VH-VL binders against q9umr5. Designs and how they scored, part 273

Target 1, 268 residues: q9umr5
Amino acid sequence: SYKPVIVVHGLFDSSYSFRHLLEYINETHPGTVVTVLDLFDGRESLRPLWEQVQGFREAVVPIMAKAPQGVHLICYSQGGLVCRALLSVMDDHNVDSFISLSSPQMGQYGDTDYLKWLFPTSMRSNLYRICYSPWGQEFSICNYWHDPHHDDLYLNASSFLALINGERDHPNATVWRKNFLRVGHLVLIGGPDDGVITPWQSSFFGFYDANETVLEMEEQLVYLRDSFGLKTLLARGAIVRCPMAGISHTAWHSNRTLYETCIEPWLS
Below, E stands for the ipSAE of ESMFold2; O stands for the ipSAE of OpenDDE; V2 stands for 0.75 times the mean of E and O plus 0.25 times the DockQ between their complexes.

## First folded at step 12 (VH-VL)

Design gj106 (framework fv_mavrilimumab; at its last look DockQ between E and O 0.92; V2 from the best seeds 0.86)
Fold by OpenDDE, look of step 13:
Structure gj106 (fold): chain C 268 residues (1-268), chain A 123 residues (1-123), chain B 111 residues (1-111)
Amino acid sequence: as target 1 above (268 residues)
Amino acid sequence: QVQLVQSGAEVKKPGASVKVSCKVSGYTLTELSIHWVRQAPGKGLEWMGGFDPEDGEPVYAQRFQGRVTMTEDTSTDTAYMELSSLRSEDTAVYYCATVSYDWETGRYSFDYWGQGTMVTVSS
Amino acid sequence: QSVLTQPPSVSGAPGQRVTISCTGSSSNIGAGFSVSWYQQLPGTAPKLLIYGNSNRPSGVPDRFSGSKSGTSASLAITGLQAEDEADYYCQSYDTSLSAWVFGGGTKLTVL
């Protein structure tokens, strides 16, 4: 039998948003128990990510307990960060494939329509004033805002991304790394035509340097220092990178070709 | 507030086609996702199809594939449902309804309904 | 033969509490799709009563409540009133059918 699949959504999503994905899974892997976690939907997806991590943890624990052979995680957009954190804090998770579907794994620094409606008076260059404040960190999007021009503020004020990345020292860094390394495979999915994740390479742990030059995963300090296990995972062949062009951000979970190429192979 | 006003009752022969209209007011048709649900006399509700609230594409229930066509006229804010090859079993009240997303809860629902159109198929 | 199973009828006396069950499967309610409930008074169009498992639209009394657990949902009506006599339908989405789906409906009689 196929391992259960757990789906974690992104910002302002609903379970309905993943209908096509579930349909693909049902067609190609009949009998698979697929569950979209119906938590923190809509406006509630703006809640602090650690709060979300706790909620989702409560939801996945029973599912994992019923699946001793393991489960697969498909985590979309913001959900990918939630899942990474989840796997970091859980010392007893049994995740085989962690599929990060167009997630800003290395953070977000984009001035997109997605941000404009939330912060109509804020530009990308000035959002750090809001996001790196105590009240700003109460919003999920600020939890992974990564301003390359204000690295000091990011490192000191980021209450989520900087911690799960091990970029800021904390007492749980070693344990979280150990827990995260329990994953069988880390499948990274994203592409240049996403239009929301900025830079799009963030889905592959690439990101801007101080000059806004995009550096690859292997050039990142988190990789070089193996702060949360990326280098170790890569070394043992556990990281899969699946870039795909021609897919907008809201279509990653509803593209059959993408599913067959980047998702399906890891659901066995 | 959204209001949906449907066309009047229809009487058709088997094999004929029927086209029911649904005029939208309060909002523009482009802002709404119109769906169609029918109800045979003394029976339950049956979803026929509609425009997907996320991607705007028309989607039909498998049972009606090939017989139903749903269209929209944005200039008149009117949605249409045409059902062909009518059978006696198609006798029902046909409803148009909006499927809306509530951003506070992240949920979809059929939140507004037309008054219904009775379609009778009889030889 | 509806995808979502409801009891065909329920009854209660005024002031009583009644519940209407909606049983789905792993391809709809169990997959994480929300449940809505609709009230249909005799000779009228359905009206949204509950959405998102437990949310009430404006104008719906708090004596109506919805819940969801596992593959099933439930509508509860407390303080039953004569005007509550109607048909009630649950609704969700089913991935096996790629369709919005309704329950078979439940006729509520107020004794």
Scores: ipSAE 0.912, ipTM 0.948, lowest interface PAE 0.5, mean pLDDT 96
Fold by ESMFold2, look of step 13:
Structure gj106 (fold): chain C 268 residues (1-268), chain A 123 residues (1-123), chain B 111 residues (1-111)
Amino acid sequence: as target 1 above (268 residues)
Amino acid sequence: QVQLVQSGAEVKKPGASVKVSCKVSGYTLTELSIHWVRQAPGKGLEWMGGFDPEDGEPVYAQRFQGRVTMTEDTSTDTAYMELSSLRSEDTAVYYCATVSYDWETGRYSFDYWGQGTMVTVSS
Amino acid sequence: QSVLTQPPSVSGAPGQRVTISCTGSSSNIGAGFSVSWYQQLPGTAPKLLIYGNSNRPSGVPDRFSGSKSGTSASLAITGLQAEDEADYYCQSYDTSLSAWVFGGGTKLTVL
């Protein structure tokens, strides 16, 4: 009776990392079929996000076909961007709840251990030189790099984030918006103690202006233009914002209080 | 190269306890996650528990909860498994093994194993 | 009863291909948890052969290969050799048990 749940992992994750989340679902919603998609693991999670979207699309099709009443998506970190793109490119998806678990939905402008590993001599102020190049766009992290001080380069060079946000015109924008708006609920989860997503408000479609002042979702141009449907979804009452302090980036899927408060209510 | 060297065979009476050691070399115990797997004579492998590789807390298989304690001494790089209230069906070879994450593949596996410790429970 | 089901035995002649199956459920392999395979020669500790469904650690010959589909996994051994005679175990993680789980084992006999 419960809808199947599809989990999309983040950068350098494993299915094992989600064991606690799956345990919580089994306890509160017994009989729910939960699948952590076993694709683009380890080093493969650095592949271009459009390549990942294509592969994950192929994996979700049979799951959605077996569940005509709908499915739920729980998408963690980088995985939340994959899922948002899936909702845009799939003309017949049947997703009820899209649960975005600490995902950089408006982009990333902060150092991470993975960026230091990949580009050990760079800082966030320099990464636009790498990420906004054709070579840089071959890495998933650069596909959602969003330097607020080089917005013209971002808008021109981004092969992924600027497109799915409708920040750059493209021929599929109207169809992608229509597809995305078929989702039942958008559940946004994140918090100030995440330590990786920068600014953490990116998980709620907030982001820096040119002065690094955080503008909230309703102050963003993409919201005001309703470029991919955020204003429409909010007007429908379909956006749920569930912030929680005290949770580090790797702990979102292993905190029972977070699950009970922010995730469980949406797993019909 | 990681090596796991276990303590020697033991013979115990029913109701006693046994403590098997597993000495790590080539790495420090703080960098590794040690798990315990037993094998009764002529039977298959059975996971008993270990230290979770992500949070470092001990976790035990349900059937052993209340009878097993797993500890680590980082000063000697030695892991221990103690099983109490022994019964004849606890007769088995007890293995320690590492559970390791491979960042290239994003996968966990039981990659290095000790030589095994035979524990015989008989009167 | 093992949560991962393997045939109790398989056999093959030298040079042939054999396949060992490992059948799980929606709480383990079907949930997306990867499968590892172990070889146990008589009187020895298990040895990792395959992890992450299909990856071979260094030193394992390429005639050993693994795959996963749905709730099941397979270990294939090509170019079968006498020294391959051993017990083989699959392994995954199970969320209903909150535990690592091994299959019941498969004895491979080389004819």
Scores: ipSAE 0.783, ipTM 0.902, lowest interface PAE 1.1, mean pLDDT 92
Fold by ESMFold2-Fast, scan of step 12:
Structure gj106 (fold): chain C 268 residues (1-268), chain A 123 residues (1-123), chain B 111 residues (1-111)
Amino acid sequence: as target 1 above (268 residues)
Amino acid sequence: QVQLVQSGAEVKKPGASVKVSCKVSGYTLTELSIHWVRQAPGKGLEWMGGFDPEDGEPVYAQRFQGRVTMTEDTSTDTAYMELSSLRSEDTAVYYCATVSYDWETGRYSFDYWGQGTMVTVSS
Amino acid sequence: QSVLTQPPSVSGAPGQRVTISCTGSSSNIGAGFSVSWYQQLPGTAPKLLIYGNSNRPSGVPDRFSGSKSGTSASLAITGLQAEDEADYYCQSYDTSLSAWVFGGGTKLTVL
C-alpha cells in the first residue's frame, strides 16, 4: 500500500483548497491515506512560525507512528517553512518525500495583498522597520521577511528563518542538521509566474543579493557551509528541482500537469 | 445582510423539467457562491451542486450529472437550478444556500439559506 | 445511505447535556476537511449552527459547541431547552465523491 501523505497549508488557507490535490492522489495512487492538517487556518496562519511548528508536530507524531514504512509531506507556501522546521526538530521523523510547493525557502521580499491588509501604509522598502521589531516577529509573514538591503537586521532579528537556515547560530543546529538529513527526497517546486513569492527562486533556495540580483542555491552561504545539509543532500542525489511556468500562487495544488510532472513521481 | 428568496412551489409531470430561482439581496451575486441542497419529505439533506467558491465553475454531485444545470444571471442577482427528466423520487424541498469563506477561521460554510421551494412530481 | 453516520435520534431532559456524533472516513473528516452543523426546526430551512469544527456564527448561544477528532465529530448541547427540539445535520467535504456530504440527521427530543 502507498505511504500516507500529510499536507501542510499556507497563509490564510483552508483544507478545502487542497481538494483537487487529494483527488489527483486518489486517481493515481488509490488507497493512499491523505491528511490535510486543519491547524492554524485563516487568521491563525499569522501566528509565529515556531508556535505553528509545535502544533503541527503534535499532529504529525501519531500519523508517523502508525506508518512504519514512512510518510510523504506536501507543504504549500509558508507551510514549506513549517515542514523545514519539523524535519529539523523531530529526532524520529520517517519522512520519505518532502514536496515543497512554491515556498519562500530563503525568504520573501515583495509586496503582497496579505501585507497590505496587515500593514496598510507600508511599502516593501520600509517593512523591515515593522517586521524586525519584537512585535513584528509575532506574525508568521515577518518570520520569513528577508530584506536584501538590511541583511544585518534580518540576521539579528529573524526569530525563525535565519535560525532554520543556519544563517545565525543556534545551540541545536547540529541536531537539526542531522534530523533534516534523514529525509529521503527534497522536491522543490516553483515558477516565474507565481506572482506572490518574490523572488520566485526563493522556492529553490535562490535569493537576492544587495543589488537585487538573484543568486542561485549553489552560490548561497548556507549551501556552501552546508549549514543544514543542502550540499550533502544534493551530493546524495536527494534534491529534485521542478520549475514550471504559467502557474499562479494559488494554483500549485490544483494544476493537473504540475501534479503529474512534479508531485506524482515522488509518491510511493 | 444576505437574503435569499426562492420561487414558489411547483407541480410537474414525470419527464418534465423544473427551474427553481434564488434571488440574492444584500450583496452582489458575483461576490457569492450559490449551492443547491434538496430534502425529500421526511428525509435528510442532499447536496446537488453549486458554483465552486474557488474555481468559479459549477460542480455537480455525480448522481445529478447530466440532469442538472445551475446558472446565474448577475444582471438580476438571481441563481437558477434546472432539473430535467423528473421522476417521482425528485419530489423534495429544494434549497439554495451561500457558501462563504471566513478569512478569520479559514473555513467554508453554507451560511445563508433560502426558504426552500417544494417541487412535487405527480405520478 | 448517508456518507456521514449520525444516530437517528437522541433525547434528554431540560437542563441536561446531550452529544450528537458524526462518523466519517479517511476521504472526508479523516482527510482534514472541517465539519459544520445545521439545526432544522420543523417546517423551516436549515440554519448554520457550527462551522469549521467549533466556531459559532453570531447569535448562536455558547451552550452549542463542536469538536473533531480523527474521522469523527461531535456536537454538544448543554442546558437543554424545549426550543432545541429539531433535526441536526453534520456536513463535510468528501474527496472520493468530489462532493459536499451531509450526515443522515439526528432528531433531538427534549422530554
Scores: ipSAE 0.839, ipTM 0.913, lowest interface PAE 0.8, mean pLDDT 93
ESMFold2 (binder alone), look of step 13: mean pLDDT 89; pTM 0.924

Design gj107 (framework fv_mavrilimumab)
Fold by ESMFold2-Fast, scan of step 12:
Structure gj107 (fold): chain C 268 residues (1-268), chain A 123 residues (1-123), chain B 111 residues (1-111)
Amino acid sequence: as target 1 above (268 residues)
Amino acid sequence: QVQLVQSGAEVKKPGASVKVSCKVSGYTLTELSIHWVRQAPGKGLEWMGGFDPEDGEPVYAQRFQGRVTMTEDTSTDTAYMELSSLRSEDTAVYYCATVSYDWETGRYSFDYWGQGTMVTVSS
Amino acid sequence: QSVLTQPPSVSGAPGQRVTISCTGSSSNIGAGFSVSWYQQLPGTAPKLLIYGNSNRPSGVPDRFSGSKSGTSASLAITGLQAEDEADYYCQSYDTSLSSWVFGGGTKLTVL
């Protein structure tokens, strides 16, 4: 029988948005128990990410307990960051495949329609003034705002992303790394036509330097220092990179070719 | 407030087709997804299909696939449901309903309903 | 047959509480799809009563509440009134059918 699959959604999503994904899984892996976590939907997706991590943790514990052979996580957009933290804070997770669908793993630095809706007069160059305040850090989008021109402020003010990436020291860093390394496979999915995740390479742990030149994962300090285990996972053969062109941000969970190529092989 | 006004009752012979209309007012059709639900006399609700609010394309319940066609005329804010090859068991009240996304809760609902159109199939 | 199971009927006295269950499976409610409830008075179109498991549209009194747990959902009506006599339908989405699905309906009788 197949391992259960837990789906964690993104910003302003509903469980209905994953209907195609669940239908694909049922077609290729019939009998798989798939649960979309119906928490922090709509406006609540703007709550601080650590609050969301606590709530999702409570929801995944009974699912993992029922599946001693392990579970798979499919985590979309902002949800990929929630799953990163879940894997670090849970001493007893039994996750086999962590499938990250176009998630800003190194952060976000782009003027998207979501950001313009929330802060209509702010350009990406000025959003650091809001996001790196105590008030701004009460919003999920600001928890992973990563301005490459103010990296000092990001490192000091980020209450979430800088900590889970090990970019700033934390007392729990060693335990978080140990827990994260228990994952069987880290499957990274994203592409140049996403249109929301900026830079799109953030989904693969690449990100802008101070000149807005993208440096890939292997050139990041977080990788070189092995801060939460990326270098160890890569050496173990546990990281899968699956880029695909032609897919917009809202289509990663509803494209059959993407599913067959990047997701299906990892749902044992 | 959204109002859905459906066309009047129809009596059809087996093998005929019926086309029910649903006129939207108080909102534009382009901002709504219209779905169709039927109810046989004394029976429960049965979803037939509608325009998917995320994909923007019509989707149909399997048992109606090949017999039903749902279309929209945005210039008149009117949605249509055409059911062909009518049988006596297609006798029912046919409802149109709006499917809306509430950004605050992240939820979809069938929030406004038309008054219903009685379609009687008899020989 | 309905993929969401409701009791055919429930009854209560004025002022009392009644609950109507909606039992699904792993392909619908158990998969995380939300539940809506509709009230249908005789001879009228259904009216949205609860959406997204527990949310009430404007105009629906707080006597009506919804909840969801596991593969099931429940509609609770407190302070039961004569005008609450109606058919009640639950609704969710089902991935095995690629379809929105309704429960079979529950006739509420106020004694």
Scores: ipSAE 0.835, ipTM 0.912, lowest interface PAE 0.8, mean pLDDT 92

Design gj108 (framework fv_mavrilimumab)
Fold by ESMFold2-Fast, scan of step 12:
Structure gj108 (fold): chain C 268 residues (1-268), chain A 123 residues (1-123), chain B 111 residues (1-111)
Amino acid sequence: as target 1 above (268 residues)
Amino acid sequence: QVQLVQSGAEVKKPGASVKVSCKVSGYTLTELSIHWVRQAPGKGLEWMGGFDPEDGEPVYAQRFQGRVTMTEDTSTDTAYMELSSLRSEDTAVYYCATVSYDWETGRYSFDYWGQGTMVTVSS
Amino acid sequence: QSVLTQPPSVSGAPGQRVTISCTGSSSNIGAGFSVSWYQQLPGTAPKLLIYGNSNRPSGVPDRFSGSKSGTSASLAITGLQAEDEADYYCQSYDTSLSHWVFGGGTKLTVL
């Protein structure tokens, strides 16, 4: 009788990385059908996010069709952005809980080992030159690169994040907002010790201003304008914020206390 | 290339313990995850346990929990599997294997295998 | 009992195609865990043949291919040769057991 759970992974992940999460779900909600989507694994996680959205969409359709009472999404790291777009482009999704697990919902502006590995001579202050090019936008990590010192370039060049956040106009914005608002619960999880997502408040729709001072969700233009429905969801009581200290980026899907506190309550 | 060389055949009495070794060459043990798989004569492969490549700690199949101990000596690049309270049904070939992550595909596999160690438990 | 079900035997003539199935459940293949395949020649250790559902290690001929659909996986061998006569094992991870699992094995006979 529990709704099935669909798991969407992050950058360079495997389904094996979610084994502990699936074990926790099986312990607390026995009989739950949990599917980790093993698409865009490894190097393919670098493919443009719109390409990933199309592939994940094709994978979730039959799962949603088999569950007329609804499904839950657990979307980790970069996967949370894929799920944001899925909820907007699917005019027939039946998602109850969308659980965003340390995902850079307002973007990323920080040096990480992944960025150093891909662009070893670049610093975060210089990555805008690569990421906001047409070539750079063919990489998933550049699709959510959000340099607060070059916001004009971000708004003009971002082919993904600026569009799904409604920061730049798009012909489909009204339909995307209507579709996103069908979600039952938006559960936001993240924390200060993540070490990868920068600023960590991006997981809660907070982000840097031009002086690198973090402004919270309620101070963001996308919230104030209700561009894709955050203000409406908050007014409805549909947004859950669950910050937790002491958890590194690769541990969100394997921490029992995190699971019991932030995830378990939303798996009906 | 990685090579795994296991210790020689053992003959044990019921109730005894056996400790099988697996020496790694071509790479350092600290960079690898070693798992153990056994095969009774004429039977299939059975996973026993190994060091989790992500957690870095040993995990054991429930069937062997309490009887098996897996350890590593990084100074000699050697992994060990010790099975206690031996029974005749523990007669099998015991294999060590590396579990590796392929960053390109995002997949784990048991990519290199030792030659196997025959353990015979006579009653 | 094996958690992953394989036919105990399959046979084919040289040059033909054979397929070996591996049937799992919602706790392993159905949960999104990938499938690897191993070839075991008589008297030898298993050798990795396919990993991550469909990927071949260096040195494995393209006559061997893997696929996965739903709760099941399949190994296909085309252009069957005498040296392909061996035992074949599928493998995945199972969350209900919290461990790796192997299929029961399939003995391939080249007629």
Scores: ipSAE 0.828, ipTM 0.909, lowest interface PAE 0.9, mean pLDDT 92

Design gj109 (framework fv_mavrilimumab)
Fold by ESMFold2-Fast, scan of step 12:
Order: structure tokens, then sequence, then C-alpha cells
Structure gj109 (fold): chain C 268 residues (1-268), chain A 123 residues (1-123), chain B 111 residues (1-111)
């Protein structure tokens, strides 16, 4: 029998968006219990990420308890950051594969329609004024806004991403690292044609330096210092990188070739 | 405010085809996802298919695949449902309805319905 | 045959509360898909009554409420009125059928 799969959606998203993904899983792994967590849907996806982590944690506990052999997580876009925090705060998770679908793991620095809806007159160059305020940090998207030209403000004001990445110190960092390291596989998926996640390499723990030159995961301080276990996971052979061109941001969960290539092999 | 107006009642022989139309007003067809639901006399609602609101491609219920074709004419804001190889069990009221995404809740629902088209299949 | 199970009928007196259940499975409501409810008066098209498990469209009185738990959903009608006599249908999405599914319908009779 297959391990249950838990799906965590993204910004302005809902369970319905994953119907194709669930159909693919049913075709290749019939009998798999797949649950899309029907929490923080639509505009509620704008709630602070720590609030979302608490709600999703409460929802995953009974699912994990029923599956002593383990579960898989598939976490899309912003949902990948929720899952990062879940794996760190849960001292008893039994996640085998954590599959991150085009999630801004090192943050976001790009002009998107979602940001323009929330902040119509803002450009990426001036969003730091809003996002790094106390008011801005009450919005999920600002919790992972990472302006490379104002890194001091990001480090000081980010209430979520800087902490879970170990970029700013936190009393729970050692425990969070220990918990995260229990994951069986970290499967990273993303690509250059996403059009929303900027830089797209953020999905693979790469990010801009102060000159907007992308530095890959192995050049990041969080990796070099092994702040939450990336270097340990890579050495263990537990990190899978699966980039794919030609896929737009809203298509990662509905592309059959993507599913067969990057997701299906990690669902036991 | 969306309004859906369907074509009039049809009487068909077994083996024939029927093509029901659904004219959209209040919005353009391109802004809406039109789906088709039927109801046999005294029975419940049965989804037949429609245009997927995310990718715009037609999707059909497994039971009707091979017999149903759904098309849209954006120049006239009219959706069509054609059902072939009609049987007496296809006697039903056929409804068009919009499937809309509510941004606030992140949900899909059948939010506006046409008045229905009675299709009678008799030998 | 309906994939979502509803009682064929329910009844109540004016002013009372009735509930209509909608029982699904792991391939629909249990998989996380939301539930909508529709009211159908005799001889008319269905009307959206509840969407997204618990939300009411404009014009639907607050006497109607929806909820979802596990593999099931419920429609509650309080302060029952004669005008509420109708057929009620739940609706969700089913991943094993790759499509939308409706419950078999419940006829509400106001005594």
Amino acid sequence: as target 1 above (268 residues)
Amino acid sequence: QVQLVQSGAEVKKPGASVKVSCKVSGYTLTELSIHWVRQAPGKGLEWMGGFDPEDGEPVYAQRFQGRVTMTEDTSTDTAYMELSSLRSEDTAVYYCATVSYDWETGRYSFDYWGQGTMVTVSS
Amino acid sequence: QSVLTQPPSVSGAPGQRVTISCTGSSSNIGAGFSVSWYQQLPGTAPKLLIYGNSNRPSGVPDRFSGSKSGTSASLAITGLQAEDEADYYCQSYDTSLSGYVFGGGTKLTVL
C-alpha cells in the first residue's frame, strides 16, 4: 500500500487547483490516500505564514498519526515555505518525501500580478518600504519578500523566512534543524519559465546577491553554515533537483510530464 | 449580472443528435467557464462536462465521452452542447451553468444557471 | 447512482431546524474538495445556495448555513418556512471520476 500524500497549496489557491495532480497520483499509485489541506484558501492565503503553519500543523497531525510508515508532502509555491516550517517545528513528523513545487525557498524579489494586486503602485525596488513594516509582515507574501538591495532590513524585519533559513538567529534553531533533518528526501522542482518566482533559482535555494547576480545553493551562507541541514542532506544524498523549462507558475501541479519526471519517482 | 438563455425544446428520434445552445449576456463568454448538467424527469442532477476554468479545454464526464461535444463561439457569446446517438434514457432537461472561481474563498461553484432545455427522445 | 449520498427526504414543521447530510468519500470531500449546495424549486432551474462549504451568495438568507467535516458536509436550515419546500443538492469534485459530482438530492417537506 502507498504512503498517504498531503498537499499544501499556494498564494490565492485552493484544493481544486490540484485535481489533475490527484488524478495523476491515482493513475500511477492507485489506492493512495491524498488530502489537499483545505485551509487558508483564496484571500486567507495572505495571512501571516506562522499562523498558517499552526493551522496546517493541526491538520497534518492526525494524518501522520494514521500512517506509521510515513507520509509524503507536496507543497506548491508559498506552500513550500509552510512545509519548510512544519518540518522544523514538528518534533515528531514522519515525512519521507518533501516535494517542493516552485517554492521561493530563499525568498522573492520580482514584480508579479499578485504583488501589483496588493500594492498597485509599488515596484519591486520600493516594496521593502511596505513589506518590512509591522503592517506588511501581517501579509504572507511579505514574510518571504527578500530585497537583495536592502538585506539588512530583510534580516531585521522578516518574521518568518530569515528565521526558518537561519539567516537571523532564533532560540529554537537547533531543534528546528534536528527536526528538519528527519525528512527522507527533499525534492526541489522549478524552472526558468515560471514567470512568478523571481529569481526562479530561489526554488533551488539560489538567490540574488547585491548586484542581482544569482548565487546557487552551495554558495549561500545558510548552506555553508548548514543552518537548517541543507549541507547534511546533500551529503546524505537526500536532495533531488528537478528543473524543467516551459512550465508557467500555475502549471506545476497540472503538467503530466512534470509529474512523471519529478514527482512520481518519490511517491512510495 | 450574468444571464444564460438556452435554445427551445427538442424532440428527437433514437439515434439522432441534438445541439443545445446557451447564449451568455452580462459578461463575455471568454470570462466564463460554461458547463452542462442534465436532469431526467423526477431524477437528480448529472454533470456532463464543460470548459475547465483554469486551462480553457473541454472536459467530459466519463459516461458521455465519445457521444458529447462542447464548443464555444466567442464572436456570438454562445456555448453549445451536442449529444449524439440519442437513446430514450437521454430524455432530460439540459442546463448550462457557469463555473466560477470565487477569489475570496478559493472555491469553484455552479453560480449561474440557464433556464433549461427539454430534450425528449421517443421512438 | 450518486457518488455523494443524501437522504431522499427530510421534513420539519415551520420554525424548526432541519439538516441535510451529504456523505462523500476519500476521492471527493475527503480529498479536500469543497462542497456547494443548490436549491431547486419545482419547475425551475437550480439556484446556488451555499458555495465553498459555508459561504452564502448575496440574497440567500442567513437561515441557510453549510459545514464540512472529514468526508461529509451538512446543510442546516433554521426557522423553516413553507417557501423552503424544494429539492436540495450537494456538489463536489471527484478525483477518481475526474469530474464534478452531485448528490442524489433531498426533498424537503414543510409539514
Scores: ipSAE 0.700, ipTM 0.860, lowest interface PAE 1.6, mean pLDDT 91

Design gj11 (framework fv_mavrilimumab)
Fold by ESMFold2-Fast, scan of step 12:
Structure gj11 (fold): chain C 268 residues (1-268), chain A 123 residues (1-123), chain B 111 residues (1-111)
Amino acid sequence: as target 1 above (268 residues)
Amino acid sequence: QVQLVQSGAEVKKPGASVKVSCKVSGYTLTEFSIHWVRQAPGKGLEWMGGFDPEDGEPVYAQRFQGRVTMTEDTSTDTAYMELSSLRSEDTAVYYCATVSYDWETGRYSFDYWGQGTMVTVSS
Amino acid sequence: QSVLTQPPSVSGAPGQRVTISCTGSSSNIGAGFSVSWYQQLPGTAPKLLIYGNSNRPSGVPDRFSGSKSGTSASLAITGLQAEDEADYYCQSYDTSLSGWVFGGGTKLTVL
């Protein structure tokens, strides 16, 4: 029998958006119980990420309790950040594979359709004025806005990403690290043709320096300091990197080749 | 404001084809997708297919694959459903419906429906 | 026949509360897909009554409400009125069929 799979969506998504993913899982692993959490759909996906974490936590507890051999998480886009926090705040999670589908794990710095819809007159260079305010931090997208030219403001104002990445101190940091390290596998998926996640290497814990040069995970202070366990996981052989070209942001959960290459092998 | 007007009733012999039209006003075909649902006399609703609002490609229920073709003409805001190799069991009212995404709730729904087209297949 | 199971009929008196169930499985409602409800008055096209489990379109009175739990959903009608006599259909998406599915329908009679 296969472990249950829990799916966490991203911005403006619904469970319908994952129909192809569920169909692929049913074809290759028939009998798998797959649940897409239909919480914080539509405009509610804009709610602060800590609020979303609490709601998703309440939903995953009974699913995990019924599966003593463990569960798998598949978390798309913004949902990958929700899952990062879930694994840190839950001292009793039994997640085997955490599969992150094109999630901005080190943050976002790009002019995307989502941002233009919310802030149509703002360029990425100006968005720090809105996002790093108390009002801006009430929107999920600002919780992971990471302007490399105003890193001081990001570190001081981010109520979510800087804390879960251990870039700013938090009283619970040691417990969050211990909890996150209980994960069996961290599967990172992303690619250069995503078109939304900027830089796309954010899905692999890479990010811009002050000159907008991308530094990969192993060059990040977060990794070097082992702030939440990335260096420990990599040494354990628990991090899987699966980049794939030719896939746009809205196609990660509906591409069969990607599923077979990057996701299927991790669904025991 | 949004209105779907379907073509009139049809009587066909077994083995024939029927093509039902659905004219949309108040929207454009690029703002939503059209799906087709049928209902045999005294029976329930049965989804036949439509354009997937996310993929933009037609998708058909497996039971109708190979017999049904759905097309759209954006210049006239009209959708079409053609069903071939008709049998007496195809006697039904055929409805078109708009399938739209509500960004506020993150939900898809069949929110507006045509008046229905009765197709009778008799020998 | 139908992958979403509804009782074929329910009845109530004016002013009463009735509930119509819609029972699915792990391939549809249980997988997290939302449920819509449609009202079909005799001789008319279906009308959207509830979408996304519990949301009402404009013009639908609040005495109609929807809910979802596990593999099932339900439609509740309070303050039952004679004009509520109709067929009611639930709908969801099913991954085993790769398509939309409707329940078999429930005929509501106001006695």
Scores: ipSAE 0.825, ipTM 0.906, lowest interface PAE 0.8, mean pLDDT 92

